# VH-VL binders against q8ixk2r445to577: the designs that were tried, part 341

Target 1, 133 residues: q8ixk2r445to577
Amino acid sequence: FFGMLQNKGLTDYCFDYNPPDENQIVGHQVILYLCHGMGQNQFFEYTSQKEIRYNTHQPEGCIAVEAGMDTLIMHLCEETAPENQKFILQEDGSLFHEQSKKCVQAARKESSDSFVPLLRDCTNSDHQKWFFK
Short names: E, the ipSAE of ESMFold2; O, the ipSAE of OpenDDE; V2, 0.75 times the mean of E and O plus 0.25 times the DockQ between their complexes.

## First folded at step 16 (VH-VL)

Design j41 (framework fv_axatilimab)
Fold by ESMFold2-Fast, scan of step 16:
Structure j41 (fold): chain C 133 residues (1-133), chain A 120 residues (1-120), chain B 107 residues (1-107)
Amino acid sequence: as target 1 above (133 residues)
Amino acid sequence: EVTLKESGPALVKPTQTLTLTCTFSGFSLSTFGMGVGWIRQPPGKALEWLAHIYWEDEKYYNPSLKNRLTISKDTSKNQVVLTMTNMDPVDTATYYCAHKLYPGRAFDIWGQGTMVTVSS
Amino acid sequence: DIQMTQSPSSLSASVGDRVTITCLASQGIKTYLAWYQQKPGKAPKLLIYGAYRLQSGVPSRFSGSGSGTDYTLTISSLQPEDFATYYCQQHNSYPWTFGGGTKVEIK
């Protein structure tokens, strides 16, 4: 699967990665923003290794969650995906983070008028359901 | 379907506290993503954002009005209340409350505004 | 605080004209920008959010564009009901700030 990763419970919001420096793509938080349909900073790929990849720049970025954290940040992809970069996209649209046993949920970013994807206890909420395009 | 209406005193004396109530219908401020803000406009001047409250009860204030503002919500009454302490003639303005559907969007539905004059 | 500078502060135009209003942010606002229309004695009306997304019910002659610090509102063919004051607003950073307004007057 690849394309613009959208939230089922939010009208017109996509995974969005727009780092401050276009030549340094690692270390910043993924947000949710109004879908623009042009790919670029909203284009992601879900791989057979259960990674969510950002391929717009080289080297490729992979979404990860650091131990004890709940924010999704961009890391460097590895030949073998580490556990903190593995998300199971379930048939119902849930994104389950295997290492933490939490689900990705839309939430408001602290001190910002923005949504962000965060790890939360798994529920049946539409705000925890995701789909490509 | 979404409507908001401001209410409060039309005249406030200097040093008094202003209390404004925004009564709304067509949404609940416990619904995921919803928010209500307060904006004012002095006669013939530009709009100025004052405060915002989100559905999860997080509150934000314009720092230029240091420690004068309090925003709160009463979900059972469908109301958002703004208080502003130590009123001054320069605070004379039309005060608006407005609905915001989600973070990242804009103020899509506005109340009609209530004129507050600060004078002795 | 992010300062929003609108140009021009006022303009005179005729029905059928193409009108362009510019909004300049003192720092990048990542398309967290809205445009509002305000008629005398009335509350502002949302026209555009996210820099270029037309609010439901707003005529297609209104369009927005821009990125970074530079944003534009265009009215492709001015109608009598479009004579009003227009405001831009950024909400990328607290405090949220508005431009000074652009008054569109009959020529």
Scores: ipSAE 0.771, ipTM 0.916, lowest interface PAE 0.9, mean pLDDT 92

Design j42 (framework fv_axatilimab; at its last fold request DockQ between E and O 0.96; V2 from the best seeds 0.84)
Fold by ESMFold2-Fast, scan of step 16:
Order: structure tokens, then C-alpha cells, then sequence
Structure j42 (fold): chain C 133 residues (1-133), chain A 120 residues (1-120), chain B 107 residues (1-107)
């Protein structure tokens, strides 16, 4: 699977990585923004190692969640995916973060007029369902 | 169909407190993603954003007016209320409430506006 | 605060003309930009959100473009009902701010 990663419960919102500094692609939070259909900063790949890769830049980034946190942060990809970078894309569209045993859910980003993907207890909500387009 | 309507006094004396009510239909402010904001426009001048309230009850204010403004919602009544203290003639404006479907989008449906004149 | 500078403040045009108005942000706003149309005595009407996305029910002669700090609204063939004041708005950062408006007047 690869493409623009969209939320089932939100019309036209895609995973979006838009760091303040284009030369420093790691360490910032992934957000959800209006889908533009051009790939670029909204293009992600789901890999056989259960990574969500951002390969628009070099070196490639991989989404991770730090221990005890709920935000999805861009890290450098590793040759063997660490546990904090593994997401199971389930048949129902949920993204299950193996290390925390939580699911990725759309939520409002604090102090911002944007949505953001966060780890939350798993539910059957459409706001926890994702697909590539 | 989303509709909003502002109500409140047409005339306010300097130093008084203004209370405006936005009554809406066609959505619930408990629904994920919904929000309502207040915008004003002095006669012949540009639009100025005042405050916004999101469905999870998070509130944001224009810092230039923050100590004078309070926004609140009553989800059961489908109302959002704006209170502005210490009114001055420069606050004379048409006051609008407006709906926003989701964060990241824009004010898509506006009330008709209510004119508030501040004078002695 | 992010300052939104609209140019021109007013323009005169004829029906059928191509009209372009610009909105410049004092810092990058990452396409968190909307365009509104306001006719005398009426509430603003949303035309475009996310810099280029046409609001449902808005005629296709309206289009938006831009990124970073520079944004434009274009009306490809001006109609009689398009004589109005147009405002841009950024909502990338609080406080949300509007441009000063561009009045499109009949020539």
C-alpha cells in the first residue's frame, strides 16, 4: 500500500508531514490536513515491516511514537524497524501501534486549527479507520 | 441545512457589557469537528476575528481583546454566547457568528449579523 | 500577529474581464487561507478554502492559487453579481486575521 493516507470519518483529510525546516525532516509531529492529491508531503508507504514511511525526502522518514507519548513523530527509518515504528494496518482499516497497544485516531491539534493523528484506546470509530488513495 | 442567527441589544452605553447569542440549527456543537466563531466588522472597515469555540469546548480568543471576551456554548440549546466587557464607541460594528465544519476549513455558513452601536 | 496585505484595495472592471486580487502574508501560512465575498449589507460568503478548494455551490469562474506567503483569487470572466468586496483570511496561527479587503467596482 502507498499513496495519500486518508481518514474514513473525515472527508478529504490526509496524513501530512510539513516540518518547519525542510532540511530537518525528523523530530516533528505528523498532522492531518486537506488532501491535495499531489503526493509530496502527503505521500506515505506502508511496508512489509509494518512501517509508515515518508519517502518524499532523503533520508527516508518513518513514523514513530515515543514511550509514554501519544503523538506520531517523524524519525529516521532503520534497517530493521524498531517496535515504536510498527503499526498494524488491520482489515477494518485501524492502525494498531504494537508497542503501546493503542490505535491511531483523528483528533484536534492543540493551539492549532488542524487535525492530528494521536494514539487512543482502540474503538470501532470511523475516526480510527484509515485507507490509502 | 446549517443556519445561524445572532441576537442581542442594538444599542449599548460606554462601559457596559455586551452579550450576544448565536442560535443555530442543522448541526450539534457536540459533533466531532464542529466549531463556531465570532467575527465583527465596523462600518466601512475590514473583518476582525474575535473568538472561536470547538466541539470539545476548547476556546480561543483574539489576544488584543482577550481580557474582555468570553465565549461559551450550551449544546442542549444549540447556542453559543459571546460576552464583551467595557464597551467603547470604537466597538460599534456588525457582529457575526459563523460555522466551521472542521479544523483546517473556513467559515462556511454565516449568520446575518447584528448591528451593535455603542454611544452615550 | 500575521499581517494579511491585500492588493489592490480597489479596482474597476467590466463584465467579462479577468480579475486577479492578491493576498500577502507576513509569514508562511501553509495554505491555511480562505477567500470570502461580501456584498453591501450582507454577511460574507465563503468562496475558497485551503487556498484553492472551491466551496460547494460557488461558480467555477472563481479560482484560488498560491502557497507560502503569496496567494491569489482569480475571477476568469466577471459577472454583474461579482461586484463586491473580497477578503482573504489566514487561520494558520492565532489570532486569525483578515486582509483589508479588495472592492471590485463597475467600470
Amino acid sequence: as target 1 above (133 residues)
Amino acid sequence: EVTLKESGPALVKPTQTLTLTCTFSGFSLSTFGMGVGWIRQPPGKALEWLAHIYWEDEKYYNPSLKNRLTISKDTSKNQVVLTMTNMDPVDTATYYCAHKLYPGRAFDIWGQGTMVTVSS
Amino acid sequence: DIQMTQSPSSLSASVGDRVTITCLASQGIKTYLAWYQQKPGKAPKLLIYGAWRLQSGVPSRFSGSGSGTDYTLTISSLQPEDFATYYCQQHNSYPWTFGGGTKVEIK
Scores: ipSAE 0.794, ipTM 0.925, lowest interface PAE 0.8, mean pLDDT 93
Fold by OpenDDE, fold request of step 19:
Structure j42 (fold): chain C 133 residues (1-133), chain A 120 residues (1-120), chain B 107 residues (1-107)
Amino acid sequence: as target 1 above (133 residues)
Amino acid sequence: EVTLKESGPALVKPTQTLTLTCTFSGFSLSTFGMGVGWIRQPPGKALEWLAHIYWEDEKYYNPSLKNRLTISKDTSKNQVVLTMTNMDPVDTATYYCAHKLYPGRAFDIWGQGTMVTVSS
Amino acid sequence: DIQMTQSPSSLSASVGDRVTITCLASQGIKTYLAWYQQKPGKAPKLLIYGAWRLQSGVPSRFSGSGSGTDYTLTISSLQPEDFATYYCQQHNSYPWTFGGGTKVEIK
């Protein structure tokens, strides 16, 4: 699967990544923003290694969850996907992070007028459901 | 249809506290993503953001007025209340409350505004 | 605070004219930018959100563009009902701030 990764529970919000430096794409938080399909900021790929890959740049970035964190941070992809970069996009649309055993949920970013995907206990909420479009 | 309406005193004396109520319909502040903000506009002047409250009861204030402002919500009444202490004639303005569908969106629906004059 | 410098503060134009209003942010606001139209005695009306997204019901002659710190509202062909004051607003960072406004007057 590839394209814009949109939240089911929200109207027109997609995964969005726009690093301050296009030559240094790692270390920043993935956010949610209005789905626009323009440029490369909202195009992701779900790979056979269970990565959510930001592959519009070289080297390619992969969404990771750092230890003790609930945010999605861009890391470099590795030849073999590390455990903290593995997600399961389930049939019901839930996005499950294997290592933390939590689900990706849309939430408001602290101190910001913005949504972000955060790890939360898995529920049947549509805010935890995602689809590629 | 989303509607908002501001209510409160049209006249306030200096040093008094202004209490404005925003009564809305067509949405609930218990709904994920919803927010209500207050914006004011002195006569013939630009708009100034005052405060915002989200569905989760998270609140934000304009630092220039932070110590004077309190925003709160009563979800059961579909109301948001703004209090502003120590009013001064410089605070004379039309006060608006406005709806925001989600974080990241703009104020898409506004109340008609209520004029508040601060005068002795 | 993020300062929103709106220019021009006023302009005179005729029906049919192309009108451009600029909003310059003191720092990047990452398209968290809205444009409002306000007529005398009325509340502001949302025109554009997300820098370029046209609010439902707003005529297509209105358009928004920009990124980073520079944003523009364009009215491709000014109509009689477009004479009003326009405001930009950033909500990238608190406090949210508005531009000083641009009054579009009839020439």
Scores: ipSAE 0.907, ipTM 0.959, lowest interface PAE 0.5, mean pLDDT 96
Fold by ESMFold2, look of step 18:
Structure j42 (fold): chain C 133 residues (1-133), chain A 120 residues (1-120), chain B 107 residues (1-107)
Amino acid sequence: as target 1 above (133 residues)
Amino acid sequence: EVTLKESGPALVKPTQTLTLTCTFSGFSLSTFGMGVGWIRQPPGKALEWLAHIYWEDEKYYNPSLKNRLTISKDTSKNQVVLTMTNMDPVDTATYYCAHKLYPGRAFDIWGQGTMVTVSS
Amino acid sequence: DIQMTQSPSSLSASVGDRVTITCLASQGIKTYLAWYQQKPGKAPKLLIYGAWRLQSGVPSRFSGSGSGTDYTLTISSLQPEDFATYYCQQHNSYPWTFGGGTKVEIK
């Protein structure tokens, strides 16, 4: 799949990656922002290796979760996807992180007026459901 | 339809504690994403944000007034309460509560406001 | 704290005029910016959120733009009901702060 990755439970919120330096795309947190489709910030690819790629720029970034953490951050993609970069987009729209056994949910970023995708225990909430447009 | 209404005393003396209640309908503050904020406006002056409470029960205060402000919610009564200690004549203002749909959105529905005068 | 500098503080205009109001943030606010309209004796009314997104029920003659620190509200053809005071507000960082306001008066 390729496009904007939207949350089913929120009105017009999409995965968004807005690094402060477009030439240093590694190490920053993925956010949720109002869907707009302008520029490169909201276009992602879901690959056969179960990666969520930010591939509108080289080198390509892949969303990852470090062990014991719940935040989605940008790493460089690798030839063989590391376990912490594998997400299963399930038939019901849930986005399952294999290594942690948790689902991606919309949540408010601590001490902020921003939504972010975070790992949480899997539920049937529409705030854990995602789709490409 | 979402509505909010401020209630509390119109007149307080300096040093007293002001307690304002925001009573709302058309939404629940237990609903994912919802928030209620307090904003004030001195007569003829600009708006000043005071405090905000999210559905998670996380609370944020303007740091210039943080030691004077407390915000809380009573979800069963659809109310948000603001207290402000040690009132001073410069705190004379119209006080508003306002609804916010989601983090990243803005104050989309406001109460009518309540004028609070601080006078000795 | 992020200071919001709003310009001009007041302006006089005629019905049909194009009006532009600017808001300068002391730091980047990543389009976490809203515009409000306020008439005397009334609560503020939301016009624009997300710097550019038009609030439901707001006429399309209102538009917002900007990024980083520089933001604008434009009224493409001023109407009689648009004479009011306009405020910008950032909510990128606590405390959330408002601009000083722009009073739009009939000429």
Scores: ipSAE 0.732, ipTM 0.903, lowest interface PAE 1.0, mean pLDDT 92
ESMFold2 (binder alone), look of step 18: mean pLDDT 93; pTM 0.953
OpenDDE, look of step 18: ipSAE 0.855; ipTM 0.944
ESMFold2, fold request of step 19: ipSAE 0.688, 0.608, 0.633; ipTM 0.891, 0.876, 0.879
ESMFold2 (binder alone), fold request of step 19: mean pLDDT 93, 93, 93; pTM 0.953, 0.952, 0.952
OpenDDE, fold request of step 19: ipSAE 0.906, 0.904; ipTM 0.959, 0.958

Design j43 (framework fv_axatilimab)
Fold by ESMFold2-Fast, scan of step 16:
Structure j43 (fold): chain C 133 residues (1-133), chain A 120 residues (1-120), chain B 107 residues (1-107)
Amino acid sequence: as target 1 above (133 residues)
Amino acid sequence: EVTLKESGPALVKPTQTLTLTCTFSGFSLSTFGMGVGWIRQPPGKALEWLAHIYWEDEKYYNPSLKNRLTISKDTSKNQVVLTMTNMDPVDTATYYCAHKLYPGRAFDIWGQGTMVTVSS
Amino acid sequence: DIQMTQSPSSLSASVGDRVTITCLASQGIKTYLAWYQQKPGKAPKLLIYGAFRLQSGVPSRFSGSGSGTDYTLTISSLQPEDFATYYCQQHNSYPWTFGGGTKVEIK
């Protein structure tokens, strides 16, 4: 699967990665923003290694969650995907993070008028369901 | 379908506290993504954002008003209340409450506004 | 605070004219920008959110563009009902701030 990764429960919100410094493309938080349909900073690829890959810039980035954290951040991709970079896209649209055993959910970013994807206990909420457009 | 209506006193004396109530229908402020804000506009001047409350009860205030503001919600009554202390003639303005669907969007539905005059 | 500088503060135009209003932010606001229309004695009406997105029910002659610090509202062919004051608003950072307004007056 590849394309704009959209939330089923939100009207027109997509995974979005636009770090403030283009010379350091990793280490920043992934957000959710209004889908623009042009790919670019909202274009992601779901790989056979269960990675959510951002390859608009070099080096290629892979979404990860640090141990004990709930935020999705951009890391460098590795030849063999580490457990913190593995997400199972389930038939119902849930993104299950294997290492934490939690699901990716849309939530408001603290101190911002923005949505972000966060790890939360798995529920059957549409805010935890995602699809590529 | 979504409607908001501001209510409160039309005249306030300097140093008094202003309390404004926003009564709304067509949505619940317990619903994911919902928010209500307060904006004011002095006669002939620009809009000024005052405060915002989100569905999870997080509150944000314009710091230039120096802790004079309190915003609260009563989800069961479909109301948001703004309190502003130590009123001054420069606070004379039309006060609006407005609905906002989802963070990242804008104030899509506004109340009609209530004029508050601060005078001795 | 993010300062929103709106230009011009007023303009005179005729029906059928192309009108352009500019909004300059003192720092990058990542398209967290809305445009509102306000008629005398009325509450503001949302026209555009996310810098580009036309609010449901707003005529297609209104459009928004921009990125970073520079944003523009365009009315491609001015109608009689478009004579009003227009405001931009950023909500990328607290406090949220509005521009000073642009009054579009009949020529």
Scores: ipSAE 0.796, ipTM 0.914, lowest interface PAE 0.7, mean pLDDT 92

Design j44 (framework fv_axatilimab)
Fold by ESMFold2-Fast, scan of step 16:
Structure j44 (fold): chain C 133 residues (1-133), chain A 120 residues (1-120), chain B 107 residues (1-107)
Amino acid sequence: as target 1 above (133 residues)
Amino acid sequence: EVTLKESGPALVKPTQTLTLTCTFSGFSLSTFGMGVGWIRQPPGKALEWLAHIYWEDEKYYNPSLKNRLTISKDTSKNQVVLTMTNMDPVDTATYYCAHKLYPGRAFDIWGQGTMVTVSS
Amino acid sequence: DIQMTQSPSSLSASVGDRVTITCLASQGIKTYLAWYQQKPGKAPKLLIYGAHRLQSGVPSRFSGSGSGTDYTLTISSLQPEDFATYYCQQHNSYPWTFGGGTKVEIK
């Protein structure tokens, strides 16, 4: 699977990674923004190691959740994916973060007029369902 | 169809408190992603954002108004209320409430506006 | 606060003309920008959101472009109903701020 990762419950919102410094691609939070259809900062790949990879820049980034946190942060990818970078894309479209036992959900970013993907208790909500376009 | 309408006093004396009500239909402020904001426009001048309330009851205010603003919602009545204290003649303006679908989008449907004149 | 500067403050144009209005933000706003049209005595109407996205029901002659700090609204072929004041708005950071407006007048 690869392409623009969209939310089923939010029409026209995609995973988006736009760090302020393009020469430093890691350490910033992944957001959700209006899908533009051009790939670039919205182009992701789901791998056989259950990683969500950011393929637009080099070195490639991998989405991770730090222990005790609920935000999705861009990290450097590793040869063998660490547990904090593993997301199980389930048949119903849920993205399950096995290390935390939580699901990725669309939510409003604090102090911002933006959506972000966050870890939340798993529900059958369409706001927790994702697909590649 | 989303509609909004502002109501409140047309005339306010200096130092008084203004209370404006936005009554809406076609959506619920309990629905994920919904929001309502208040914007004003003095005669012949530009638009100025005042406050916004999101579906989860988070509230944001323009800090330039020195903590004079309070925004609240009554989901059962389909209303959003804005209160502004210590009114001054420079606050004379048309006041609008507007619907916002989802963070990241813009104010897509506006009320007709209500003119508030502040004078002695 | 993010300052939004619109240029020009006013312009005169004829039906059929291509009109461009510019909006400059004092810092990067990541395409969190909308354009509104306001006719005398009326509420503003949303034209463009996300800097580039045409709102449903808005004629295709309207288009938005730009990124970072520099944004443009274009009307490809001005119609009589397009004579109005146009405002840009950023909502990347609180407080949300509007430009000073551009009045498009008949020549």
Scores: ipSAE 0.791, ipTM 0.918, lowest interface PAE 0.7, mean pLDDT 92

Design j45 (framework fv_axatilimab; at its last fold request DockQ between E and O 0.92; V2 from the best seeds 0.80)
Fold by ESMFold2-Fast, scan of step 16:
Structure j45 (fold): chain C 133 residues (1-133), chain A 120 residues (1-120), chain B 107 residues (1-107)
Amino acid sequence: as target 1 above (133 residues)
Amino acid sequence: EVTLKESGPALVKPTQTLTLTCTFSGFSLSTFGMGVGWIRQPPGKALEWLAHIYWEDEKYYNPSLKNRLTISKDTSKNQVVLTMTNMDPVDTATYYCAHKLYPGRAFDIWGQGTMVTVSS
Amino acid sequence: DIQMTQSPSSLSASVGDRVTITCLASQRIKTYLAWYQQKPGKAPKLLIYGASRLQSGVPSRFSGSGSGTDYTLTISSLQPEDFATYYCQQHNSYPWTFGGGTKVEIK
């Protein structure tokens, strides 16, 4: 799967990664923003290794959640994906983070007029359902 | 249909506290993604954002006025209240409350506005 | 604070003319920009959000474009009912700020 990763419960919101420094792709939080349909900062690949890769620039970034945290941060992809970078995209659209046993949910970003994906206890909410377009 | 209406005093004396109420219908401020903000406009001047409250009860204020402003919501009454202390003639303006559907979007539905004149 | 500089402050144009209004942000605002129309004695009306998304019910002659710090509102063929003052607003960073407004008068 690859394309714009969208939330079922939020019409026209896509995974979005647009760091302040375009030459430093790691260390910042992934957000959700209005889908623009142009790929670029909203283009992601879901791999057979259960990674969500940022394919806009080299080196490629991989979404990770650090132990004890709930935010999705861009890290460098590794030859063997570490557990904190593995997400199971299930048939019902839930995005399950294996290491934490939690699901990715849309929520508001602190101190910002933006949505963000965060880890939360798994529910059957449409705000926890994702699909590629 | 989403509607909002501002209410409060038309005249305020210098140093008094202004209290404005925004009464709305067609949405709940407990619903995921909803928010209400306050914006003012002095006669013949530009719009100025004052404060915003989100559905999870997080509040944001214009720093230039933060020590004077308080925003709160009463979800059971479908109301958002703004208080502004120590009123001055320069605070004379039309005050608006407005709905925002989601973070990342804009103020899509506005109240008609209420004119507040500050004079001795 | 992010300053929004709107230009021109006023303009006069004839019905059928193409009108362009520009909004310049003092810092990058990543398309967190809206355009509003305000007619005398009335509340503002949302025209465009996300820099380029037309609000439902707004005529297609209105369009928005831009990225980074430079944004534009265009009215492709001005109509008499378009007499109004237009405002841009950024909401990328608190405090949210508005431009100074552009008054459009039909000749």
Scores: ipSAE 0.795, ipTM 0.918, lowest interface PAE 0.7, mean pLDDT 92
Fold by ESMFold2, look of step 18:
Structure j45 (fold): chain C 133 residues (1-133), chain A 120 residues (1-120), chain B 107 residues (1-107)
Amino acid sequence: as target 1 above (133 residues)
Amino acid sequence: EVTLKESGPALVKPTQTLTLTCTFSGFSLSTFGMGVGWIRQPPGKALEWLAHIYWEDEKYYNPSLKNRLTISKDTSKNQVVLTMTNMDPVDTATYYCAHKLYPGRAFDIWGQGTMVTVSS
Amino acid sequence: DIQMTQSPSSLSASVGDRVTITCLASQRIKTYLAWYQQKPGKAPKLLIYGASRLQSGVPSRFSGSGSGTDYTLTISSLQPEDFATYYCQQHNSYPWTFGGGTKVEIK
């Protein structure tokens, strides 16, 4: 899959990555923002290794969740995907993080007026459902 | 159709506590993503944000007024209440409540506003 | 706190003119920026959200642009009903703050 990763329960909100320094893409949080498809900030690839790649830049970024955390953070991709970078996009649209056994949900970022994807206990909520557009 | 309406006293004396109620229809503040904010505007002056409450019941206040403000919701009545203590003539303004669809969006629907005068 | 500086504070223009209003944020606000129109005695009306997204029901002569700290509202062909005060607002960081307003007068 390749394109904008959109939330089913929200209108026009997509994964978005806009690091303050384009040459230092590691360590910043992925957000949800209004879908627009411009500037390459919203183009992601779901790979056969179960990665969500931000590959419009070299070196390529892969979404990860650090142990004990619920935030989706950009790391560098590796030849073999680390466990914390593996997500299963299921047929029902849920996005399951294998290592934590939790699902990605749209949520409000703490102390902020922005949506972010966060790990939560899996439910049947449309706010935990995602698709590529 | 989403609508909001502010109600409360039009005149208060200095040091009194103001309580404003925002009654709304066409949405529920228990619905994922919804929020209601309070904004005021002194006569002839710019808009000033006061407080916001999200569907999660998370609350945020303008720090310059934080210890004077409380915001709460009653989802069964479709109401948001703002309480402001120790009123001063400088607080004379039109007070608005406004709807916000999602984090990251803007105040898309406003009440008509209610004028509050602080004098004695 | 993020300060929003609007420019100009006031302007006069003729019907049909192109009008540009600038809003400068004291810090980067990542396009968490809205534009409102307010007529005397009325509540503000949302024109633009997300810096550049046109609110439903707003005429297409209104447009927004910008990123980082510099944002603009453009009215491509000013109409008589556009007499109003315009405000920008950031909601990237608490407290949310408005610009000082730009009063547009049509002659």
Scores: ipSAE 0.693, ipTM 0.888, lowest interface PAE 1.1, mean pLDDT 91
Fold by OpenDDE, fold request of step 19:
Structure j45 (fold): chain C 133 residues (1-133), chain A 120 residues (1-120), chain B 107 residues (1-107)
Amino acid sequence: as target 1 above (133 residues)
Amino acid sequence: EVTLKESGPALVKPTQTLTLTCTFSGFSLSTFGMGVGWIRQPPGKALEWLAHIYWEDEKYYNPSLKNRLTISKDTSKNQVVLTMTNMDPVDTATYYCAHKLYPGRAFDIWGQGTMVTVSS
Amino acid sequence: DIQMTQSPSSLSASVGDRVTITCLASQRIKTYLAWYQQKPGKAPKLLIYGASRLQSGVPSRFSGSGSGTDYTLTISSLQPEDFATYYCQQHNSYPWTFGGGTKVEIK
């Protein structure tokens, strides 16, 4: 699967990654933003290694969850996907992080007027459901 | 259809506390993503953001007025209340409440505004 | 705080004219910018959100552009009902702030 990764529970919000430096794409938080389909900031790929890959840049980035964190951070992809980069996009649309055993949920960013994907206990909420568009 | 309406006193004396109520319909502040903000506008002047409250009861204030402002919601009544202490003639303005669908969106629906004059 | 410098403060134009209003943020606001139209005695009306997204029901002659610190509202062909005051607003960071406004008057 590839394209914009859109939240089912929200109107027109997609995964978005816009690093300050195009030559240094890792280390920043993935956010949610209005789906625009323009450029390359909202293009992601779900791979057979269960990665969510940001492959519009070289080197390619993969979304990871760092220890003790609930945010999605861009890391470099590796030949063998590390455990903290493995997600399962379920048939029902839930996005499950294997290592933490939590689901990716749309949530308001603290102290910000913006949405971000965060790890939360898995529920049947549409705000935890995602689809590629 | 989303609608909002401001209510409160039209006249307040200096040093007194202003209490404004925003009564809305067409949405609920128990709904994920929803928010209501207060904005004021002195006569012939620009708009000034005062405060915002989200569905999860998170509140934000303009720091220039933070010590004077309190925003709260009563979801069961579909109301948001703004209190502003120690009013001064400089606070004379039209006060608006406005709806935001989601974080990241703008104020898409506004009340008609209520004029508040601070005078002795 | 993020200051929004709006220019010009006022302008005179005729029906059919192309009108451009600029908003300069004191720091980057990542397209968390809205444009509002306000007529005398009325509440502001949302025109543009996300810097370039046309609000539903707003005529296509209105458009927004920009990134970083520089943003522009354009009215491609001014109509009689467009004479009003326009405001930009950032909500990238608290406190949210508005521009000083631009009054579009009839020439």
Scores: ipSAE 0.901, ipTM 0.957, lowest interface PAE 0.5, mean pLDDT 96
ESMFold2 (binder alone), look of step 18: mean pLDDT 93; pTM 0.952
OpenDDE, look of step 18: ipSAE 0.834; ipTM 0.937
ESMFold2, fold request of step 19: ipSAE 0.622, 0.584, 0.629; ipTM 0.871, 0.860, 0.870
ESMFold2 (binder alone), fold request of step 19: mean pLDDT 93, 93, 93; pTM 0.952, 0.953, 0.952
OpenDDE, fold request of step 19: ipSAE 0.900, 0.898; ipTM 0.956, 0.956

